# Designs tried in a protein design chat: VH-VL binders against q96il0. Part 61

Target 1, 167 residues: q96il0
Amino acid sequence: APERGAERRDTAPSGVSRFCPPRKSCHDWIGPPDKYSNLRPVHFYIPENESPLEQKLRKLRQETQEWNQQFWANQNLTFSKEKEEFIHSRLKTKGLGLRTESGQKATLNAEEMADFYKEFLSKNFQKHMYYNRDWYKRNFAITFFMGKVALERIWNKLKQKQKKRSN

## First folded at step 3 (VH-VL)

Design g5a (framework fv_ebronucimab)
Fold by ESMFold2-Fast, scan of step 3:
Structure g5a (fold): chain C 167 residues (1-167), chain A 121 residues (1-121), chain B 111 residues (1-111)
Amino acid sequence: as target 1 above (167 residues)
Amino acid sequence: EVQLVESGGGLVQPGRSLRLSCAASGFTFDDYTMNWVRQAPGKGLEWVSGISWNSGTISYADSVQGRFTISRDNGKNSLYLQMNSLRAEDTALYFCAKGNPYEISKGMDVWGQGTMVTVSS
Amino acid sequence: QSELTQPRSVSGSPGQSVTISCTGTSSNIGAPYDVHWYQQHPGKAPKLLISGNTNRPSGVPDRFSGSKSGNTASLTISGLQAEDEADYYCQSYDNSLSAYVFGTGTDVTVL
């Protein structure tokens, strides 16, 4: 497989919001769920007076969103592929066809599917633990930079007040 | 069938720049995290940089942070490493390596043969 | 920066069993990130030998096995053969560095 079709390339919108409320306010925009990850993307509004520190925070949040989108898109794709392979394997082992007479995909009973779900969760347990660990690390970094931005804004207000008191 | 081919290595003086390329074939390139891994003569493997399928997540080893830039062109099935401000300690065979969709929990299953970068005075 | 620690060399005779340890810290193997193993013959690219602590890729003989406990992972080669003479590297992910880390490498010699 050399080049992929447009389907997957069309699923990575990373642009910032271009919509603003009529009341002179532009905010972050929440889009529809991505078809692969099932997560709603956030398009971050860029303030006119964004400081370098605020830019770092925004970029960190954008990067974390892209990482999160990629993880869940890949997780859902793998689940679907392994589910199909499991069903295919079990039906062939039982000497059954892969499709019903109505043309729909043949499926297994709930008890056999429960075996697949247990195996999938056990197999992916560590992967989900690693995801959670990275998620906590990224949220710690975001919180830290949010604190820095808050302190910068307080300091700038204090500096502005001192200058007003000078004259 | 499934193959990675590196190019762009050579002799370069300290402080100069070099750009490495990796051409992928036989698999769906835009489904996978791609990595650069280097090995200095007679030394072990060192991970240099990685890039996710959509370029949304990029990371670097501390030793190259700020000097090297990883990039990919999914339309051309190609991976790149732009190396700036080269140092003698960057002398190594540079491998292109395919990760899998789960970049934090899985190993690199396809490797190129490497391209040699020699930084000398 | 900080690498996973492996013995420099291990040797054995044909048919014997050898084990290579890979020791990390609470930021990588103990964190607990999976450990992968690579085999590298002289002048060749590394080959993935063990994925995710214990899984063998297609085509890897069952005499290669991996395990992991705490901060240490191990690769065991049973029924050692001449073709197993190679360098072996473990690899994991390090949370503190936000980077993949490789082991120092082990040279396996078949006497």
Scores: ipSAE 0.000, ipTM 0.465, lowest interface PAE 15.8, mean pLDDT 79

Design g5b (framework fv_ebronucimab)
Fold by ESMFold2-Fast, scan of step 3:
Formats: structure tokens, C-alpha cells, sequence
Structure g5b (fold): chain C 167 residues (1-167), chain A 120 residues (1-120), chain B 111 residues (1-111)
């Protein structure tokens, strides 16, 4: 029987699958969840005559998506790694092996795992608080520029109607 | 450090042409709208022309429409202004100006300007 | 040619406050377009002083503040200092012209 050893794992962002939007798409395209961040990526449509405000909005949304994906990929990796370390440490303390008699990966009961989750959340409270603060700041900025783009489009439509009437 | 360096100005006769250049460094040139702004001696600022990051949106002040052509070469980090049919009223210091952020309508960095004098 | 109206000059003594108005129309300042302010010392390029009606770039003293209401924007300089003696220009976008527009400029003199 071959020796299994420790499972081999790629870290984010290595080994990530990329998605491709449909050709000649005139709309933003939403892909499947990223392997590491578990977030759905958005591919932004770039119109031929993109206005300065539209470009600013798109760049802000792209940068925010990259920031968000990186944060959650790192958090998910850290969570998984610390969870495994916690489980292995507790099993070692009890004098237990890392595998059950059936060859299944050994785990802790719900009461013991609750200790880990509580510790992880407490340890990462400040990090998640700053993430939420930045997330709200970024979404406020995005909403603000979405409003500016919408107003620009309304004014351009009104301008076109005015020109048509004057002719 | 963001730098914009204009060149190509000089003394020219009315009706002739000049081509101004602006060399950009210290930022990702192809992410920003670029502009030309002029200032006649002892007078105020006048926006002349603007060009989006991909050259997809180009605009001109009414005073230069049909005579001036703005262009950019993102591979060379350069902005240009082709000025045709020059008039005495085009006499001014011509500034290259960068948008603050991705077309924010705010000019955060300016070059020192290049002087264009249209006179006989 | 400028489309936004500013007073030609404003004067004050050191430590006093001065306010520069910038008046436009419904096609520019009265529309959803922000007002930006630039400071220009003699012989120098303009420097961005206020962006987006109220925002101060890094390095701009808090003595400078901007506001916008209706068709008018204002730049207020509190605690006037000799170094504030310069020309000040407002700038916005005009939808009817499809162009960026500057104010006529205001010469601030510190007595």
C-alpha cells in the first residue's frame, strides 16, 4: 500500500483557474467562485468610448475586487492551517494518532472545536473589524462614483434631446 | 516622483503649425486622462483639450476645435498637441496636466509649461 | 476664456479670513459636477489646492476649506499668511460646452 503522507496543497494565488467571459460581451460577466477566496470574480466590460468617470469607477471596482479576493484567500488559508494545527496539537496532547483506525482523518468533537472557533475569532477580531471598515469605505466610494456616472449619463441624454429639439 | 515635461513651443507666424510634446514619468501613464491647459501672458487658465487613457474619448475647447489635435502614445508615455492654423490669440504658456485619479476631472500634476508665441 | 465668475481681487490682513466665490450656472456648478481649486504663485505652475468641493490634498494646510451650494462654490482661507498671496482659480465641468471650465481667477493680496 502506498504511503499517503501529508496532503500536498497549492497556496493562493498559485494553481488558480481563470475564467473567460463570452466574446463580444456588452455587460459585466460574473464567474464561478474562486478556488481560494470562494468569491465570484467579475470581469468588467470596457466600452469603446469609456468616460473618465466610467474609467475611475471601473478601476476602483477592479482594485476593490483584487483587495477583497486577496484578503479572503489569505484568511481562508490561515483558518485552514491553524485549524489543522489546533486539531493535531489536541490529538497529540491526548496521545491520539492523526488518523482513526479506519484510516479517516481524526477530528475533535464540537465542544473542542468551539474553543478553536472562539479563539480564532477573538485573535482575528481587529483584522476583521479593519476589513469591514475598509469594505464599507470602498463600497461607499463605489456607490458615490456609480451615482456620478448615472448623473453623467442622465445629463448626456438631456443634452442629446436638447440638441434634437434645436434642430 | 511624478514629472511632466513639455516641449515644442516657440515663436511662429500666424497660419503656421506647431506640435507640442509632453513626456510623462513616475506614474502609470495609460491609466489616466491627460489634458492641455493654456495661459496667455497675464491672463487666466483655459482648458484646451483632453484625451482618455485609451484615446476613446477626446474633447476640445470651442476656441481650438477643428484646428488642434490631441493624441497620445502610451508606449512612449507621451502626450501631443498638433496645433494648426495658429492665431495671435493662441499665444500662451501651454501646460500638460494629469487627471488626479482615472478621470477625476481634477488636475493634480502640471508641467512647467512651454511658451507658444504667435506673432509676425 | 473662462465660464465661471470669480472676484478679480480679494484682500485681507495677516491672521484674517477671506472667502473667494466661484459662480456658475446649472450646466456646471449647479449640475452634479465637483468644483476644484488651484493656487498659482507668480511664474509657477498651478498647484491643486482643493479637490471634489471639500477635499484637501496632502500638504495643504487646514486653513484652506472649500464648499459648494447651488450655483456657487467658495474657497475660504483662514489665518491669512503672506505666503497665501497668489492667484486662485476654481474649475469644474460644463455639460452644455462638453468642456472643463476655469474661473476668471482671483488675486489674493495680504496687506
Amino acid sequence: as target 1 above (167 residues)
Amino acid sequence: EVQLVESGGGLVQPGRSLRLSCAASGFTFDDYTMNWVRQAPGKGLEWVSGISWNSGTISYADSVQGRFTISRDNGKNSLYLQMNSLRAEDTALYFCAKDHQWGSETFDYWGQGTMVTVSS
Amino acid sequence: QSELTQPRSVSGSPGQSVTISCTGTSSNIGAPYDVHWYQQHPGKAPKLLISGNTNRPSGVPDRFSGSKSGNTASLTISGLQAEDEADYYCQSYDNSLSAYVFGTGTDVTVL
Scores: ipSAE 0.000, ipTM 0.454, lowest interface PAE 20.8, mean pLDDT 81

Design g5c (framework fv_ebronucimab)
Fold by ESMFold2-Fast, scan of step 3:
Structure g5c (fold): chain C 167 residues (1-167), chain A 121 residues (1-121), chain B 111 residues (1-111)
Amino acid sequence: as target 1 above (167 residues)
Amino acid sequence: EVQLVESGGGLVQPGRSLRLSCAASGFTFDDYTMNWVRQAPGKGLEWVSGISWNSGTISYADSVQGRFTISRDNGKNSLYLQMNSLRAEDTALYFCAKSIEYTGPNYFDYWGQGTMVTVSS
Amino acid sequence: QSELTQPRSVSGSPGQSVTISCTGTSSNIGAPYDVHWYQQHPGKAPKLLISGNTNRPSGVPDRFSGSKSGNTASLTISGLQAEDEADYYCQSYDNSLSAYVFGTGTDVTVL
């Protein structure tokens, strides 16, 4: 299937394009970071003669990307939410309002924020361990299928050579 | 092609402030996480701070938390480090470094040449 | 602060293989976080040499290879050349420090 650059345009609310992929592309390409996950998406090229094995590899890579983006989008949102909750809770405990007399948003000092960061990372230790384990497993599977696809391509080229010589 | 150029370093007295700048070129600056990494003379590397493409995620090493502030200006392709309450232990070559990912496994694919900060009486 | 332990120096003759270890703890490499490697020539900026334990960036010779097992990662330089004389740093993430951590650095000397 032919790739069309206009079909892959992502636009901000102002109507300005956030990124524009190559007009003509026969290869994978990398886009700008996602707003929530801060990870760069990869758009995969689908060849017309994609083998079942090549399709499995592509789907595995796409699924891994989607899993990775969802994990980090959720992690970033959780961090931001818990940070705001922590700040509001501490300000309430001190009897302080959410705004200063100048109308500025009230905040905590660096010492108090350090406590939050340490707690957040400690609390999420196992979550990050499971992420790394699953990321390892997914990359192992991808590498394995990449090897299979490479062998299939070599075999097909050899078969083509044999057929050409037998004519 | 990718180039990061640090500036703003110099000799400064303990307790004073200094602001470092990093000018980026050769890549789409507003698409990447940026970091500051320092190296004391004759010593190893130490990560100082990082900031995501939109300034939505910011983090600091414990050694500088509350004293240093990282910021960026995407319109000027520039990264900044505001250093307050400087200590002799902050004496180092400060590198600007580009990340490929901030919220996942992270590494630094491009580095500037560094700007030297000397904190001495 | 360097939290990952590397040998201070490693030396070899041209054509030999040398291996640099990077040892961490359960809060970093053992967690398990990936290990990345940087090469730094005297007076120059660090350059990414290995990412994600084993991956070579474009332009890095295939004589450089990385591996990881448990709390230890290793960088192996085969066919050692004069241009490999440099400092080498491993890097990972430490959840006890809430920070990215570098190794103590290894000075590779070529005769």
Scores: ipSAE 0.000, ipTM 0.454, lowest interface PAE 15.3, mean pLDDT 79

Design g5d (framework fv_ebronucimab)
Fold by ESMFold2-Fast, scan of step 3:
Structure g5d (fold): chain C 167 residues (1-167), chain A 121 residues (1-121), chain B 111 residues (1-111)
Amino acid sequence: as target 1 above (167 residues)
Amino acid sequence: EVQLVESGGGLVQPGRSLRLSCAASGFTFDDYTMNWVRQAPGKGLEWVSGISWNSGTISYADSVQGRFTISRDNGKNSLYLQMNSLRAEDTALYFCAKVPDYRSGTAFDIWGQGTMVTVSS
Amino acid sequence: QSELTQPRSVSGSPGQSVTISCTGTSSNIGAPYDVHWYQQHPGKAPKLLISGNTNRPSGVPDRFSGSKSGNTASLTISGLQAEDEADYYCQSYDNSLSAYVFGTGTDVTVL
C-alpha cells in the first residue's frame, strides 16, 4: 500500500491519489505527482456563475484527467512488477543473490536491461496504440466544447457592450 | 544519438515576453514527460515546469505560476516555454530535460546544453 | 523554494572514497520520494549519475553508489579520479511545495 498522508488526502475510485489545492484559489491548480502514475493532477477552478456548457467542458477535462491517471498508474505498476521479476529471474539464472554485500538490491547492467525494455515496449505496443486513439477522441471532444464555450463568452460580451451603450 | 537542443534565449527587458524551444531527436518524444529546469549564473538548479507526453498533465513551480506556459508539439518533436512578465530573477540558463521513461519516476536522464535568458535593461 | 542540504565542498586524494550527504525533511526525502544525483562539470549540462536512490544509468562507473535512509540520502564515490572534480546535486520531490527540489550542490575536489 502506498503511503497517504497530509500531502495526499484522497484517492480516486481508480486508486489514484488526489491532492487538495490551496483554498480560495481563483485559478486552476496543479498538484504533486501521483506516486503511481507520476502525473500531476489539475484541480479545476469552478466560477460562481459557471454556465451549463462550461460545466460540461470542465467535467470532460476532469474525466479525461482521471482516465489518464488511471492508465499511467496501472502501466507504471505493471512495469515495476515485471522489471523486478525480470531482474530476479536473471540474477537467479546467474546464481547471484538478490542483495549486494552492502545490502542494496542487486542490479543488471544496461545491456541486460535493454532486452527487458524492448520486450516490455513491444508487448505493450497495442495497449499504447489504443490509449493514443482514445486520447485523440477525448481531446477532440474537449476542443469542440472549448469552441462552444468561446462562442458563448463572445456572445455574452457583446450583450454586455450593447446594454452599456443603451444606458 | 539522443539529443535535446534548446533555442530562443537572449537579452530581454523586464516585463517583456520570450519563447523558448527545445528540439528532441533520437528517441520517441511522444512517450515521455518533458521538463524545463533553470540555473542562475553561479547558482544551483531549479525546476520550472513539466508536461506529460500527451499534454494532459502540466505543472509549474510557484515562482513562475501564472507567468509561464509550457506546451509541446509531438508532430514536431518540440517542447516550448512561453515566458511572460519576465523579472530580473528569471535570469538563468534554461535546460530542457527528459524523464527516463513515463513509468519510472522523477529523474531527468537526458539534458540539453541550455539556452541563456538574461532579463535586464 | 526550500533546497535539500548538501555540504558546500568535499575533497579527497586519488583512489580514496568521498561521501556527499543530502538532507531533507519528511515532506521530501523522508516521504516515499526517491533521490536522484547529478554530476555537472563547469560549463556543461548536468548528467544523471544515480536514479531512484541506488540505480546507475548506463555508462556510469560502478565506483559511484547511492543510498537513502530516513531524511538523508548519500552519494559515495570510491576510487576517486581527477575527472570526478565537478559539482554534484541531489534531487527529489517536495509535497508541501508541490515542486521538484534540488540540493544546494557540493563541489568535489581531487587533491
Scores: ipSAE 0.000, ipTM 0.448, lowest interface PAE 17.2, mean pLDDT 79

Design g6 (framework fv_ebronucimab)
Fold by ESMFold2-Fast, scan of step 3:
Structure g6 (fold): chain C 167 residues (1-167), chain A 120 residues (1-120), chain B 111 residues (1-111)
Amino acid sequence: as target 1 above (167 residues)
Amino acid sequence: EVQLVESGGGLVQPGRSLRLSCAASGFTFSRYEMNWVRQAPGKGLEWVSYISSSGSTISYADSVQGRFTISRDNGKNSLYLQMNSLRAEDTALYFCARDQIYKGSPFDYWGQGTMVTVSS
Amino acid sequence: QSELTQPRSVSGSPGQSVTISCTGTSSDVGSYNLVHWYQQHPGKAPKLLISEGSKRPSGVPDRFSGSKSGNTASLTISGLQAEDEADYYCSSYAGRSTYVVFGTGTDVTVL
């Protein structure tokens, strides 16, 4: 019987953007926009001597990024699907085909599409309010930990100076 | 209600393998770091393994390094511990525990544990 | 590898105070304010009592308090009650590679 290892599953959706930071980089690296979320991911550099506080900040930033990307990927997908369904439904109600006589996709006028946008925004109002609240909460926490990390680095630099002088 | 339920424990002979599972419910599993902690009968707590929320960062206690493998499936809200080359010293109640994000290693919720007995 | 050192047992009478020490090294307890305390009743899973040295989780009575000085953390139980009879464990963050180290555990007896 073959050796049984932990099963690995590629959970990345088909077409998800890949990026590779330079191998010698000692800094955070920004990637190309994600296909689904339209947001640019940040690849965080991990120092060899990362403190627990620095690790907490990095993980909070990484998790906030993952949360944000997932939210917008899902929102964009939902918008696109509901828009297409609305257009198809309205065209069917009017007795029109999904394509024009010229073979192009049949479209609704701006007045008709305004109904969809109004309904979509109204339907998703509470969801967007909760997103904004959580976004501010997360950024507040990140700013707080950034301050703590800065103080830690200042303290460590002072300790380093004292050790050099004692030698 | 946050709940963690371990399973997969049992009686095994030395040198064999066993896979433990921990089923999570009542919270967004993919946002929490997870740990395995064991306790031999009548003895104290021993940290066994850690896995980050994404699964990209993993750590093991020296006593199990190279023999045990921690993994997670965020789509199934499940944590796993693959235990190979089991020894009598691995006999213990195995707990899964949730790491509290932003706190740095406090385990705020624990399962009831699953008993692993390695008979010599 | 190395465990944090706790006394094997402490005892007290109802209404008294007891203190449990947890001694580590400069690389764990001495370096980080990430000492946590857990209470374990017989046959039960551990429960978080104190986080980050001195913070009390919701639902934990105020008679439980934590402190830290140098390489030693302490858990104090004031107004000792019969329900406090349990095993108590400290833990500390021990760096990125080691992650967590637990204490040897202390049996608290209410006489």
Scores: ipSAE 0.000, ipTM 0.461, lowest interface PAE 18.0, mean pLDDT 79
Fold by OpenDDE, second read of step 4:
Structure g6 (fold): chain C 167 residues (1-167), chain A 120 residues (1-120), chain B 111 residues (1-111)
Amino acid sequence: as target 1 above (167 residues)
Amino acid sequence: EVQLVESGGGLVQPGRSLRLSCAASGFTFSRYEMNWVRQAPGKGLEWVSYISSSGSTISYADSVQGRFTISRDNGKNSLYLQMNSLRAEDTALYFCARDQIYKGSPFDYWGQGTMVTVSS
Amino acid sequence: QSELTQPRSVSGSPGQSVTISCTGTSSDVGSYNLVHWYQQHPGKAPKLLISEGSKRPSGVPDRFSGSKSGNTASLTISGLQAEDEADYYCSSYAGRSTYVVFGTGTDVTVL
């Protein structure tokens, strides 16, 4: 019985960006673009005296970033795979090799690819709509928590000033 | 069930025009490439025209280039062939055929054809 | 547009094997060029029989097989049956275009 080679589903590696900012950094760092998502990861600073609200904001930002990285990594991989399959199938059906006589990778022109792009966009339209909706929800939540953290910081500064005036 | 139904054939004089239609059902028409193929009485198959799923890519046989126009309406699940300047050599049974070229399965479904006769 | 060359007719007895050749050029039947086969019964539309590089269509018996060597494709019908009496056409795409070329057709008769 010939062993059915398990098609290794190239699961997009959960590529935690190995970007490590300097240990003495007191601010957020932006890494180089991820190779799969093409998004620049942010390494969030953790204050020594992080409030529960600041921690919640940081976690929400981190989760949103990871969500966004995974989404685009998967979309880019899917797009690349489907595009390659389309080109390969089209060339093969036309009786064309994957390489030209000059040894270059055979490609389709923009007009020939138009149907692929249209179909791809149509198939993924709903997915993109949901992504956009969720993106706005997440960013709204982040912005809301940013506002709360800002207010908390103002309040803490005012309390410290009052305590210094009473001593 | 996949169905293709050609219509619009008939008897015409040379130099006249005729429009063929192909009604598609039983599948998502907008996802498939379509072709016209003709067969003269007692002769072989001759490819006539191709149109991509979106209609963006079109091609014609040399024998009909400049005279025939292929089009599609994906909203109506319909394929068309406008035939102008008809000649006696255009006399044939015209088939519409579904094409899965991107899957490596061309012409997987055919209509029954519509007869076009060009005679003086 | 150049047609692919097929024999005009092929005949065989029931249970025999017959082979239909389809000869083209390097531009239509080459190492990368796919050849497809169609069956047409009298008064009927053509039916896809074999698509090179694809799975056999549903309802097509396994006694139909396709092969290719150089610029010649071949359809083999093993165990010929009365129902196999029909016209057979090969086809290929021409070059980088969406141009389709059909063979001249072969009449298969069962004796």
Scores: ipSAE 0.021, ipTM 0.614, lowest interface PAE 5.2, mean pLDDT 86

Design g6a (framework fv_ebronucimab)
Fold by ESMFold2-Fast, scan of step 3:
Structure g6a (fold): chain C 167 residues (1-167), chain A 120 residues (1-120), chain B 111 residues (1-111)
Amino acid sequence: as target 1 above (167 residues)
Amino acid sequence: EVQLVESGGGLVQPGRSLRLSCAASGFTFSRYEMNWVRQAPGKGLEWVSYISSSGSTISYADSVQGRFTISRDNGKNSLYLQMNSLRAEDTALYFCAREGHYTLPSMDVWGQGTMVTVSS
Amino acid sequence: QSELTQPRSVSGSPGQSVTISCTGTSSDVGSYNLVHWYQQHPGKAPKLLISEGSKRPSGVPDRFSGSKSGNTASLTISGLQAEDEADYYCSSYAGRSTYVVFGTGTDVTVL
């Protein structure tokens, strides 16, 4: 049986993973898409000399990621639930069983599924609008703190340079 | 107003059958997923069974699998629970509950419950 | 079926804050990150108090808040009032086959 680490893998691993941050990593790491949310998680590195502003930025980014993961995991579960129910209802209307003669799960074509996608998007319009509003607010806050951190780093470099010149 | 009203509970001997009903009013019943949840006297809540809005997807708690059957009649705004091979452990107040729209399964509307006592 | 673990009881005085924990497994609370909370007064049906971790239904005061860390969700009641004396239950989605698992329940007493 092949070892998981011996093969080239383009998909998310289930065990030992080349996508996990190394023990001595000095950088944030981006993982494979989450099975439920389809979003790529970021594994944040915490530097020894993290400033209060850098900590606020990191925690804001971590909390935003958690919020985003939860939202899309919930949406995907709801989508899957509604989709299966729609397919079963349409197959029943057509007088077809849930399984074909070969035992495969019966399916609808793309044209028939278009009705479901339109209905799902329409029913979730308000929820997605609130998501977008909150996502924009979170991104503005993140951008603002990124700006503050950048200014802090520039100021610290200027202080360092000034101190070096005075010596 | 949005309401769920259970009926059909009572005293029944072990090994016998009982059928519970839940009448829905004040909302479009055919668009909501429904659940049965029970509570033994002085104990906590236990999920019993789920049915999708169309009735095509059904699931049961392991403790009732093979003995209980959930069904619905959307034309009559009614939910049912057929309980066979009843055990003393099935003694509980049985609630019907509606799931919130587009959420992970949360029970946003509950009935008052109907008491089922399994005893000789 | 498996239950989420809650303390049997918590107590506080009017105006204080109390927190109720709800501990599950990687297959429920840990996987789905969102927990629902229900309030049940003696002799009454449960009422949805918190939906999907932190959302309050219409009519629920902002004194009630939810949070989550790892396999443990928490309900915090700030500014305790006499009417908060009730049983509280958490619940989590546990996958399609298990569906819903409820917590063991916590009795809140206002002293």
Scores: ipSAE 0.000, ipTM 0.456, lowest interface PAE 20.1, mean pLDDT 80

Design g6b (framework fv_ebronucimab)
Fold by ESMFold2-Fast, scan of step 3:
Structure g6b (fold): chain C 167 residues (1-167), chain A 121 residues (1-121), chain B 111 residues (1-111)
Amino acid sequence: as target 1 above (167 residues)
Amino acid sequence: EVQLVESGGGLVQPGRSLRLSCAASGFTFSRYEMNWVRQAPGKGLEWVSYISSSGSTISYADSVQGRFTISRDNGKNSLYLQMNSLRAEDTALYFCARSPNYDVTGWFDPWGQGTMVTVSS
Amino acid sequence: QSELTQPRSVSGSPGQSVTISCTGTSSDVGSYNLVHWYQQHPGKAPKLLISEGSKRPSGVPDRFSGSKSGNTASLTISGLQAEDEADYYCSSYAGRSTYVVFGTGTDVTVL
């Protein structure tokens, strides 16, 4: 009775979920959150008359997005794995089973989990510091090229006005 | 020493498939965009395909779109071209070539020596 | 898809200068300073000679120079030498996603 589910919705026809109408001033399509990174991917619209500078900006944004997606997918996986290992280890130390009376996973209280969060953050401090540095470098580069693209578009409009005046 | 070495070329019948490889050494492969460029015997250069440094952005010439697939393995410093539904017109020497990261494509340095693909019955 | 127009052949004597033209459209050569030049000796891979209109890579002699006027880019080889006998190709960014267009190629003969 039910339709073909997620596959059907994920393969929605072009122009429905892949592109924002001009009224919304959107050329790019934003997808659902990635299973592992929990970040929403942006599918970039490529205009037919894309300039080299516009291509450079788009490539930089695409590469930054993939780098960011991979970093967070790996971090989320590592966090989940280490959290589960910590909980399992603490429950074993207490002589408790891994499941509650209702068959749900046994959990630690907030005070007990604070030890895990402190350890995880300390352990990953250097990694997160370098991630933040690279994230800022990438965003600076993107902002810089966005500015250059904006100036190029202004210059091209001025050239077009000059052409009209000359004719 | 920066080097690119292609392999996988050969004689293949029309409609068949062939996979080309390009091994990179002497530079940080994951920091560069890569390209495939071909040259039919006695003819000029034709750009075939592009892949970004991470592999997320890919482009193809109209003549190969839907038949060829470019990919890379940064852990193995290798570039690939999967060629399906081969035609006589695909007969050419296939070069891999490096281009700058975060820059406009169009200049290639270095180039590999090329691998010959001959599509004939 | 498209090709940039080059003369089929140019020739000169040792010590002379030769110029190779590369003509495109306002959407490629005319819009951007992104014409690159490659030298190819028979049976060898192409070698980058000039990038971005006029920039020389390390190891390329200063007797090779590039210029552009409107829709036409030019490669000039001054002090022509026997080893310059090769095929020369221009290329340009063609305005489609990552599409690159090459010239028809020019055979340089040293007399």
Scores: ipSAE 0.005, ipTM 0.538, lowest interface PAE 11.0, mean pLDDT 80

